# VH-VL binders against q8k2p6, part 7

Target 1, 141 residues: q8k2p6
Amino acid sequence: KYTSVCVGREEDIRKSERMTAVVHDREVVIFYHKGEYHAMDIRCYHSGGPLHLGEIEDFNGQSCIVCPWHKYKITLATGEGLYQSINPKDPSAKPKWCSKGVKQRIHTVKVDNGNIYVTLSKEPFKCDSDYYATGEFKVIQ
Key: E = the ipSAE of ESMFold2; O = the ipSAE of OpenDDE; V2 = 0.75 times the mean of E and O plus 0.25 times the DockQ between their complexes.

## First folded at step 1 (VH-VL)

Design E08 (framework fv_pozelimab)
Fold by ESMFold2-Fast, scan of step 1:
Structure E08 (fold): chain C 141 residues (1-141), chain A 120 residues (1-120), chain B 107 residues (1-107)
Amino acid sequence: as target 1 above (141 residues)
Amino acid sequence: QVQLQESGPGLVKPSETLSLTCTVSGGSISSYYWTWIRQPPGKGLEWIGYIYYSGSTNYNPSLKSRATISVDTSKNQFSLKLSSVTAADTAVYYCTRDFYEYGSDYFDYWGQGTLVTVSS
Amino acid sequence: AIQMTQSPSSLSASVGDRVTITCRASQGISNDLGWYQQKPGKAPKLLIYDASSLQSGVPSRFAGRGSGTDFTLTISSLQPEDFATYYCLQDYNYPWTFGQGTKVEIK
């Protein structure tokens, strides 16, 4: 339903490996990581932290953006929240990596003739990040 | 929101046992690592130890032989006992919540602290 | 135990000044470092966790940097309510250890 929007040139993102954009009144961040483009809502699903200012790090074999406010880990590929599960009977035991499911809305990125296009994700599902994606939570002025 | 409050005697005689209780309100004690930290007058902060609601504990090696932390989930409380006290144990004692998430530990809520003086 | 050393032990500053406090770990602790503010007669308050993450509700003039063994806390424009003692804490390995504290006092 959503039309694709040109957000910039590949040459512009190759230096910082990230960029921000406004697509159909929704603020998004685009990451270029390990040869792939990933787009998601700019504000973290937990409390609206600015993901474009976060660090990318691998956890349990998955590349994640780490929210700078509360260190929530969000997979670049799927928008899943990753966390370490603590054993309630022995919290000193090594934690296990688990997923909270898809919490951060991701968007489709396509490159055509050096131009980067973002298409907002389809309407049938709701993500926790939707709460922070519009209105008074805007980070891009 | 979450509040912690220390209670117990403010004066303990040398060689006796110091006993303090922390009451947690506004949240369940059946999560997180519940921690005791102390501060002698004019000095820095020293981590004493923690307890998880299941009874699992970890102590600063410097205090392990004398310190015992226990939890009472029905009262939403946890307690510190420190045996064989000396003047060096005179300090403000704080209870705090150790928030562990995504590999990070930090103390996000603190009691106001209670001064315990060890003197005859 | 990991030793945490802060410098300076105290400093005098004026409102509006940029203040920098350093913390050094005796071994590598990755980014497992927090900064706490303590005002006289009060409990410590968390400012920064994971070396550089600002705790919710803490003013943006506070910033943490560093990794490994060398860390800094910067207050970009000191306010009257910022006169306090600041402590670093490593959460890399038990026992958790604090620095000795840096007192920021009015000039």
Scores: ipSAE 0.000, ipTM 0.481, lowest interface PAE 18.7, mean pLDDT 85

Design E09 (framework fv_pozelimab)
Fold by ESMFold2-Fast, scan of step 1:
Structure E09 (fold): chain C 141 residues (1-141), chain A 123 residues (1-123), chain B 107 residues (1-107)
Amino acid sequence: as target 1 above (141 residues)
Amino acid sequence: QVQLQESGPGLVKPSETLSLTCTVSGGSISDYYWTWIRQPPGKGLEWIGYIYYSGSTNYNPSLKSRATISVDTSKNQFSLKLSSVTAADTAVYYCARSPIVVPAAIYYYMDVWGQGTLVTVSS
Amino acid sequence: AIQMTQSPSSLSASVGDRVTITCRASQGIRNDLGWYQQKPGKAPKLLIYAASSLQSGVPSRFAGRGSGTDFTLTISSLQPEDFATYYCLQDYNYPYTFGQGTKVEIK
């Protein structure tokens, strides 16, 4: 099990509503959105795009970070890749929201006495974002 | 140095449950994935499943309905039960350890193996 | 399930030879590939993980390369203790699957 790591103070994130940190040699982004904290791997599962530079938007009732590189949508709460599917055999059908499953690794955030703590998640065993969390893709030292 | 040792009966009757235990010595069972792999005589390797020390499991879909892996951290042991066995389940069964390489990169590989135990399914 | 195909199924070589074994995945598996050595009557031994990372204690004559679907294991100068069966394993998706094995025999 990973130990929790203090990454900063609540007052430091409240204005920008995001921050980046290195936790046990893993680069993460922490978002503050609608009164809740969400942490995930900093690099998008699709092609390693920088999620800390993305925009947060709601899709199908879920708050997502939108990767700035190819606009992939990742739920803040669960790390699922969302997309809209169209049935080519029934073009009159309305597009529906679908999930590719958990693609982006999320981490646990706890606030205690104004301090923000991140605990790295080992479950699920593999997320596509794990590939981009390797040393050759790191930006933060 | 960590060592793994399989134990259980070498002969199981068709339709019964195969039960094997792997004892871990020289190291902690905590914070690792623990795996069962089998090899029928003269054939290749087949992944059965794993358990994380917290109890989370994953199984080969071909065996999922019959296989159960459990862990006992207090005894430094983990076990495999395979129900309703047939002659096709005759194999050498290996237990193995899979570590997390680094916090930033999660790879599943077996770095320590038991010596294997032959289980024959025969009447 | 992801199928792993090794080639050749067997080869004959002499001590000092360069030996190359290939492993092909039926779909992209990134670098989620390991190589294992098995001698008759013994448990497999990890040689390489993450396609190219040499396991501690494994001689430097072993090298893994590749990504996506095509992977190779090279033994730069074959030694007497290297005659064995070699297996690749993809750890990208469930079920984790081994190749059928490549037997390296003495010529």
Scores: ipSAE 0.012, ipTM 0.605, lowest interface PAE 8.7, mean pLDDT 87

Design E10 (framework fv_pozelimab)
Fold by ESMFold2-Fast, scan of step 1:
Structure E10 (fold): chain C 141 residues (1-141), chain A 124 residues (1-124), chain B 107 residues (1-107)
Amino acid sequence: as target 1 above (141 residues)
Amino acid sequence: QVQLQESGPGLVKPSETLSLTCTVSGGSISSYYWTWIRQPPGKGLEWIGYIYYSGSTNYNPSLKSRATISVDTSKNQFSLKLSSVTAADTAVYYCARHTYEVTWGSYTVYFDYWGQGTLVTVSS
Amino acid sequence: AIQMTQSPSSLSASVGDRVTITCRASQGIRNDLGWYQQKPGKAPKLLIYAASSLQSGVPSRFAGRGSGTDFTLTISSLQPEDFATYYCLQDYSYPLTFGQGTKVEIK
């Protein structure tokens, strides 16, 4: 496993409800939402859009960050890509919410004595967002 | 150096459960991913699944309903159980270390240490 | 699942020949490709990872190239111990998938 990295103070994020950090050369965003901390790769799995600039909205009972570039919805808790499935053979059927599986790598957040720590996650071992979190798409080339 | 050794029955009856164990020596099973791969006689390689030493698993969807991988860190072993076997499950089964190399700019997976393989024949 | 197709399925060559094996992915996999060598009755052996990185201890006559969907393994001067079956493996996404193999036989 990776070691934990202190990224800031709890009082600093409570006002903004989000922050960005570089953890072991990987750029992450940390969200504070409904009393819980969530960390994930900063760039959207779809096209590398900046998730820290997105809006948080609920879809089918799950809180998601909505990528500002193409409005892809990513669950805060699990990193799943949510979408509405429409059957073109039956247009009278209601669209249903579906998951593409885990597409955005999430990381572990721990709060200790008012300090926020992030531990990078190796699970799942391959994740679509990895493409935008490494190589030429990193903030530092 | 790390060495892996498969063990288990070489003959399994149809409809029964195939059970194999991989013993790791020369290194700790902890902090690594471990994988099972099979090869039917005269055919190519098929990835079965992996386990992280903490117990997290991932399976090939073609086998997920029948396959279970488990790990015993105290014995430095991990195991495969495949239920409801048929003749199509006759294969040489390999265990291997599933190396996950994380470097600036990339994630890479490769199998750097392999067991010798054990032939499992499914026959009445 | 990502399909990996190798060509040719088999080839005949002589010691000293330059041998090239091709692997094609059904979708873009960046450089997430490895090459494995398997001799009769033996476990596969890692030759190359990340499309072009030579594994420690593997002779320099083995070289991997490519990115995206098209990849090649080249053996610049075939040796007697190189007669084997070669497999490519994509490690871009799960399930991990191998090519069907290319058998390199004595001419």
Scores: ipSAE 0.000, ipTM 0.520, lowest interface PAE 18.1, mean pLDDT 86

Design E11 (framework fv_pozelimab; at its last look DockQ between E and O 0.02; V2 from the best seeds 0.00; counts 0 for: pae E 15.4 > 2, placed apart)
Fold by OpenDDE, look of step 2:
Structure E11 (fold): chain C 141 residues (1-141), chain A 122 residues (1-122), chain B 107 residues (1-107)
Amino acid sequence: as target 1 above (141 residues)
Amino acid sequence: QVQLQESGPGLVKPSETLSLTCTVSGGSISSYYWTWIRQPPGKGLEWIGYIYYSGSTNYNPSLKSRATISVDTSKNQFSLKLSSVTAADTAVYYCARELGYDYVWGSYFDYWGQGTLVTVSS
Amino acid sequence: AIQMTQSPSSLSASVGDRVTITCRASQGIRNDLGWYQQKPGKAPKLLIYYASSLQSGVPSRFAGRGSGTDFTLTISSLQPEDFATYYCLQDYNYPYTFGQGTKVEIK
């Protein structure tokens, strides 16, 4: 079973706004953004890009990490891949933001006594980022 | 199914130590965060603290200096001791199981004891 | 500690009514918010976890929404068994803290 792991100090991540850690042999990135903490697999679900080097931007009202390799947008809160769709019947219409569904596995972050704790997700679904985390599409047990 | 049951004295004198035990049945104390929560009569709920099956504990800072939670895996029980009690410690005390870090994204208390009233009075 | 403020503290409603309870956190708590129902003389019962996930066995008339600081619990059509006190709980940061509760009474 995966238990909560202390990955660092709250004061440190508030300064750097992000940190990386290895939790039970899984490499993860933790973001501090808008007063909240988010954790996810460090490698982008698309092609394994290093998400800890990406920029955070807001899309469709959601804070997203933008993969530095291919600019894939991933919501910090849910790990969804966002994209803009075009209406082929109305090319003049503004593109609409859509979700590809959850593509990046997110993990639990807790704060206690100035420390940051990460707990790996145990959600039993296939997540695209699992491939780059484990070498195959594998659910964390 | 998992069941929790609180036990202990219902009356404690001021300055003495409140002592409660939660007996878990229908499952073993081998996972989860076993938690104590209390509720003064007619008031809201207060999280006291937890003990992980490994013995790791965490307490509400408001009670940290007085609260001690322990676990006895051989008896499938965990306990709460609250020292130096006052009338303010009069409450229904609940034990609960927190899934939290071990199962789902969020933390929540899925199983509760029925609660036991502890009155602090001379 | 993070403060959780519920609104209203109490309300009166009739069977069939739509009831909405609000919970506000003093700081961002992501989706780490649960809702509990408590009836007199009983332990709290988990209704919703992770802000919007319905606990197994809970009727679909219960719904949780929100993220960040503002959360809502909605009962789409109040049933006789729904008259109780409801509490929100944040588990984003230790110590865990509850809202002060909302008592739903029969009108």
Scores: ipSAE 0.000, ipTM 0.564, lowest interface PAE 13.6, mean pLDDT 89
Fold by ESMFold2-Fast, scan of step 1:
Structure E11 (fold): chain C 141 residues (1-141), chain A 122 residues (1-122), chain B 107 residues (1-107)
Amino acid sequence: as target 1 above (141 residues)
Amino acid sequence: QVQLQESGPGLVKPSETLSLTCTVSGGSISSYYWTWIRQPPGKGLEWIGYIYYSGSTNYNPSLKSRATISVDTSKNQFSLKLSSVTAADTAVYYCARELGYDYVWGSYFDYWGQGTLVTVSS
Amino acid sequence: AIQMTQSPSSLSASVGDRVTITCRASQGIRNDLGWYQQKPGKAPKLLIYYASSLQSGVPSRFAGRGSGTDFTLTISSLQPEDFATYYCLQDYNYPYTFGQGTKVEIK
């Protein structure tokens, strides 16, 4: 179990609607979107793209961060990778939204007296984004 | 089936802007990524950039200062403009549909236009 | 930018031959590699994506192998319609980069 770490003040995130932090040697991004806070590993599970530079868009009723490198869509609430399934027999049909499961590690965010706290998650035990969360892949200097 | 067709002037003068349009038929431009790729005569392929139907773009850094890709969903078309052209921009220009990791594993181009030769000459 | 180097640049083969083309990336690209076939005067055609996944409608005689930096495309029994130029493409990082091409010519 990790201890919670204060990463900043609520007032500091409201204008930019995101911030980055180092929590127990792990780089995370915190998003403020539609009145809710979401934290996840800063580098995309696909190939390590910088999620803090991505755009937030809704897909299939879920708010997602879109990786700026390969357009990967990651749900803010659950860390699921969303993709569109195509029908090769009907190229005019709309693609159907599907989930690859939890691929991006999300972390718990709690606000207390105007302070933002992040607690790192160890669930699931192994997550695809873990590969990019250490060593040479660090983006925050 | 989905078909793509490039159109635009085959001859552009040096320093002017190259302008090409890709028309998509047999399928909707919505929900997909669309890309431009070029091939100088006798040479290999060079990726220019992409556009998502919502307007988001990404460009090859070597061309970013000169290239603009736009989309018109009402006409089922997307276009490339390349400014300040030189003889080095003479190439066959292809448009293609891109499927990325949000559709399948990997990124690839599954439908291509026939290509259109653009010669930069005075 | 990631450089993609193919070998050989050209080869001559006969119908029925087993043909192998290689592609080397200047850095690790995992499985983010595709293979495209181009015939004279025509647009490229996707054969294989994600290093080893065969595109729908492509004959099973085409196979891709490899990961990281070293990749191969194999044609197990060359057919007359397979004489073409083959390109690898990395989609790991922007800009996407193609190899210089391998021309497969009739002997």
Scores: ipSAE 0.012, ipTM 0.634, lowest interface PAE 7.9, mean pLDDT 87
Fold by ESMFold2, look of step 2:
Structure E11 (fold): chain C 141 residues (1-141), chain A 122 residues (1-122), chain B 107 residues (1-107)
Amino acid sequence: as target 1 above (141 residues)
Amino acid sequence: QVQLQESGPGLVKPSETLSLTCTVSGGSISSYYWTWIRQPPGKGLEWIGYIYYSGSTNYNPSLKSRATISVDTSKNQFSLKLSSVTAADTAVYYCARELGYDYVWGSYFDYWGQGTLVTVSS
Amino acid sequence: AIQMTQSPSSLSASVGDRVTITCRASQGIRNDLGWYQQKPGKAPKLLIYYASSLQSGVPSRFAGRGSGTDFTLTISSLQPEDFATYYCLQDYNYPYTFGQGTKVEIK
């Protein structure tokens, strides 16, 4: 159900700093970034793009995975979708960074004795990424 | 890790065009504002302008008639051309990554190149 | 363009001193002000954004305060690595403009 699942060892993620796993029939990606582990649904909330093939970049002081399909930015820490918007009060100002709120379901990662464990989130509110976590949307191998 | 490096001629003759390139490594040029800033020797910093990776630009009005910033996403580079230079354009030129405007948290430059001195002299 | 005036232009201080640098904008800029540190021969380094927010990896002895037109950067206990020139930057409106700089030197 929502029990921890061992997805691999720290030594296995060392070079690529990312891995994929299936945890209780849900496909996830695990990132190791700036000394921390982050797990989330592997398919982007927008159109199901493969987040494990994206790049990690900083936006507005937050580390984000950038979906390779449409360049949607998802914070590693919270699963928020970031975007830039125009300030209508000052049209000459640069677009501003905003959050759409949590869009990508984040899962818990713990390391114990060199093993990486993932516990799936069952937060009471629906995340948009849940739509693509049905098994109908297979990640491109 | 993201790194920026300026390159180009260190000496430019008056009336010619100053041309600099910034190469971005350890990250993609996509999804950011890419900025040129200069510092005349012994003086303060002057914002020149930016390019958003998709091609949108904005320039300091003091330089707008002479400055052109461009981006080449296939090379992960952006560049500055400054025409009709004079001795007043002698400066250390920095390229920088700008994390875009956040109305709540403003904007800021988180990565800078090490700077390159360009001297305009006869 | 919005003019940013820093004071003092330079100061001498000892390790352990409390140092305060001020920056004044020629018009209200909300909290759209950053502080940058520059050592000789090096690029500027971001310390503070949005007037008071500490950048990741910057020691907590640095603090930014103010809003509107008057802003301060305080170093609560000066360390040897803090001897540098400090710049404020407004990012409220184009063109972005820096203050003239404040050089903090060893007394």
Scores: ipSAE 0.000, ipTM 0.532, lowest interface PAE 15.4, mean pLDDT 86
ESMFold2 (binder alone), look of step 2: mean pLDDT 91; pTM 0.935

Design E12 (framework fv_pozelimab)
Fold by ESMFold2-Fast, scan of step 1:
Structure E12 (fold): chain C 141 residues (1-141), chain A 122 residues (1-122), chain B 107 residues (1-107)
Amino acid sequence: as target 1 above (141 residues)
Amino acid sequence: QVQLQESGPGLVKPSETLSLTCTVSGGSISDYYWTWIRQPPGKGLEWIGYIYYSGSTNYNPSLKSRATISVDTSKNQFSLKLSSVTAADTAVYYCARKTYYYGSGRYGMDVWGQGTLVTVSS
Amino acid sequence: AIQMTQSPSSLSASVGDRVTITCRASQGIRNDLGWYQQKPGKAPKLLIYAASSLQSGVPSRFAGRGSGTDFTLTISSLQPEDFATYYCLQDYNYPYTFGQGTKVEIK
């Protein structure tokens, strides 16, 4: 059971639209996008790329952070890895947007009296991003 | 360029609600924090609270039960209401803009209204 | 609440003097400190933000230093228009709190 941790103030994030924090020894990035707050593990589930340095873009109606290393697309709301499925035998077919499932651990964000609180998520039990979330892969030191 | 102007009654009776409006001219109210500060005669400055143009507020706990700040982006105005006033609420009331400085990652109150004296008396 | 203590409460100085005002926070506030100048009958004016960054249009004789709990504002060569009350403000945590002010008056 994780307690909520105050990571900063709304005013600190509203102009930059992101911030980084250490919550219970776990490094997270908090994004402010389209009036909503989203928190996730700071390192991309694919190869540990720094998500706080990525670009936010919409794909198939979902806002995603795009990892700067290998351009993997991660939904802000659910932590799903999005990709386009292309049939090489029919290159004229329209590409389909598909999900690899929840790969990036998402954390709960609550705003109270101008303060931003993050509560670490235990679900799913295992997330691919967990591999990069502790130990030698730390980016905030 | 950007100017702030406070307006409202200069005299309020004890137990009534003090109501002030700040009009923003020369620039947009959008994308800024807007704040109220007061100063009793001969004393120092006290922060009352702020509102972000989207409606998010934060208040000094000493005033939170009585203070309400609101914003009207269509009129380029924001307002303060302070209920149940007493003589201790007599002060010059200032409105100010709180600006984010990207290079420093910090904020400052860079534009202020001229202030309006509110006296609480029967 | 974070308490901001300024020293001295007042000082007397002459034009051309170097003036230093100190501000101390009751807990660490990083560099989330601003300095404001207030002349009699006027609104405060922002001089320094982020402890050491000079606001646009403010003369270079004003300088801020410090981080954590101890901060200073220095006026390297006092001018006639600098006789005023100076306030520090922390905006690290709510409520935002001002120091009690330092009055710089003519000697």
Scores: ipSAE 0.006, ipTM 0.578, lowest interface PAE 13.0, mean pLDDT 87

Design F01 (framework fv_fiztasovimab)
Fold by ESMFold2-Fast, scan of step 1:
Structure F01 (fold): chain C 141 residues (1-141), chain A 123 residues (1-123), chain B 110 residues (1-110)
Amino acid sequence: as target 1 above (141 residues)
Amino acid sequence: QVQLQQWGAGLLKPSETLSLTCAVYGGSFSGYYWGWIRQPPGKGLEWIGEIYHSGSTNSNPSLKSRVTMSVDTSKNQFSLKVSSVTAADTAVYFCARGEYDFWSGYLDYFDYWGKGTTVTVSS
Amino acid sequence: QSVLTQPPSASGTPGQRVSISCSGSSSNIGSNYVYWYQQLPGTAPKLLIFSNNQRPSGVPDRFSGSKSGTSASLAISGLRSEDEADYYCAAWDDSLSGYVFGTGTKVTVL
């Protein structure tokens, strides 16, 4: 478990409803959407696109961040990659929304006395977004 | 019509770095991924990786440690480097344009391909 | 090593129907669209089928694709001598976060 890190004040994200931070050497984005805070790795699991510049849209009842580079849809609450697939038994049917599973690592956000705290999650053990959060994509001061 | 022209060194010695370039004509460079696929003599196709016009890359995990891709948006060109080559890197190398389904967010297909560059690694 | 398995060869006489299978897993064909590429001798691959069963402009309707579960197939009806080529299936693989090709099938027109 990582320690909780204060990344800012609630008042600091009131206009854009998002902010970026470096937590224990890992770049994260924090979204405030529909009354809830969501944190995840800043780089999209597919090709490292900047999620903090993406648009938030609802797909199949789930709020997602849409990567601006490749339009990959990532659920804010669970980090799942959503996509549309054709039913192999009925290709004439409208494409349906499916999940690729958890692809984008999400982190815990807590608010205490107006301060926003992020705690990095080590679960799942391996996550596709880890590649872009480590190595050559990691911030070097 | 979109055309891809490719060039680079065709003969290499083991341990050298392979360098190939692909130039895009007749279409937009922006908004697409640009990919590399190789084919060893008598064998099948292997995806090497892709690069967006902004420089973002995604590569085959088996080759990732040796592969570097880059773009030159002013010339509408993209390049591939493969370090520490061995005889196993002998192949025809193709560059291609990657189309994406906006709604699904997935790589859909490669719709335009270069004619291929033969690379031979021998002592 | 390819993650999508195809028979190494298939053959037919002119006018017959040939079917080529492509076997994958839940992380590729089971979750994603399937694509087919045709490679005529000495040429670059050409897109033949996209999104399981769609044809690009210029591909005749005698080529058709289908997908069921973790497998896909390409059917060539009214086989012609110019169809003699290598055929590759392809799909995005979620576990690799990458595009994967099948092992390839050489179609011979007898």
Scores: ipSAE 0.000, ipTM 0.487, lowest interface PAE 21.2, mean pLDDT 84

Design F02 (framework fv_fiztasovimab)
Fold by ESMFold2-Fast, scan of step 1:
Structure F02 (fold): chain C 141 residues (1-141), chain A 122 residues (1-122), chain B 110 residues (1-110)
Amino acid sequence: as target 1 above (141 residues)
Amino acid sequence: QVQLQQWGAGLLKPSETLSLTCAVYGGSFSGYYWGWIRQPPGKGLEWIGEISHSGSTNSNPSLKSRVTMSVDTSKNQFSLKVSSVTAADTAVYFCARGRYTYKSGYYTFDYWGKGTTVTVSS
Amino acid sequence: QSVLTQPPSASGTPGQRVSISCSGSSSNIGSNYVYWYQQLPGTAPKLLIFSNNQRPSGVPDRFSGSKSGTSASLAISGLRSEDEADYYCAAWDDSLSGPVFGTGTKVTVL
């Protein structure tokens, strides 16, 4: 069970719309997007790309962070990996957006009296981004 | 030095399932992605897919419905199955180590197996 | 199936400079690092260039890479007979969420 950790003030994130923090020895990025806060492991589940340096874009109505290394699209709300599929029987058809499931570990964000708190999540038990979350893969420091 | 050794059935009939295995020697299995690339006779390279040491997969969308990959971390082995083969699956199949570098943001195949020739014919 | 377009062949005499182009799109070369692989006859491909212009240990400096926009180029200076091989460019493709390879270029040393 993880306790919540104060990572900063709302006024600190409103201009940049993101911040990075170390929570219980785990590096996280917090995004402020469309009036909502989202936290996730700082390194992309695909290859450890720095998500705090990525762009936020909407795909099929879902807000995603786009990893700057290989452009993997990760939903802010659920940590799902989105990709475009092609139909092998009709390669001329437009690609469709699909989900690989939850690949990026997301964390709970709570705002209280102007303070931003992050609580680490253990769900799902195994998440692809876990490999990049500690040790030599640290982005911050 | 790291070596990849591969083996599997080389001659198949249409509709059968292709099965190949790759074993990793001389280096760490954990911390890398392990991939498959094929090359039809006289043609170029086509990526099939990759699997992490934890079993997470990513595969070529055009092949995804027919491709299954698995890993056995206790033996440092990973495997590829391609179902419902046709003559178009005739190729040399290579296994390779996918290296993601956190410092430079690159993805490369830095060690390759020698290849397994797979022929699909009646 | 190859997504990146290369000339099918290139040739030179020993000592000359040979250049191989690789043409892609905004979803692959335009947004991502380019890699080059050398395939000697009857062998597996070998990584020759990574991250657009970097060489692995053991690759001589007469091999160089470059990238501009949606195109990349491999240059082989001081061409030698042992450079006779097929060369493939590669890049991550954002729309496929996976790596794609070029059509390949056969380099002959005359």
Scores: ipSAE 0.007, ipTM 0.604, lowest interface PAE 9.0, mean pLDDT 85

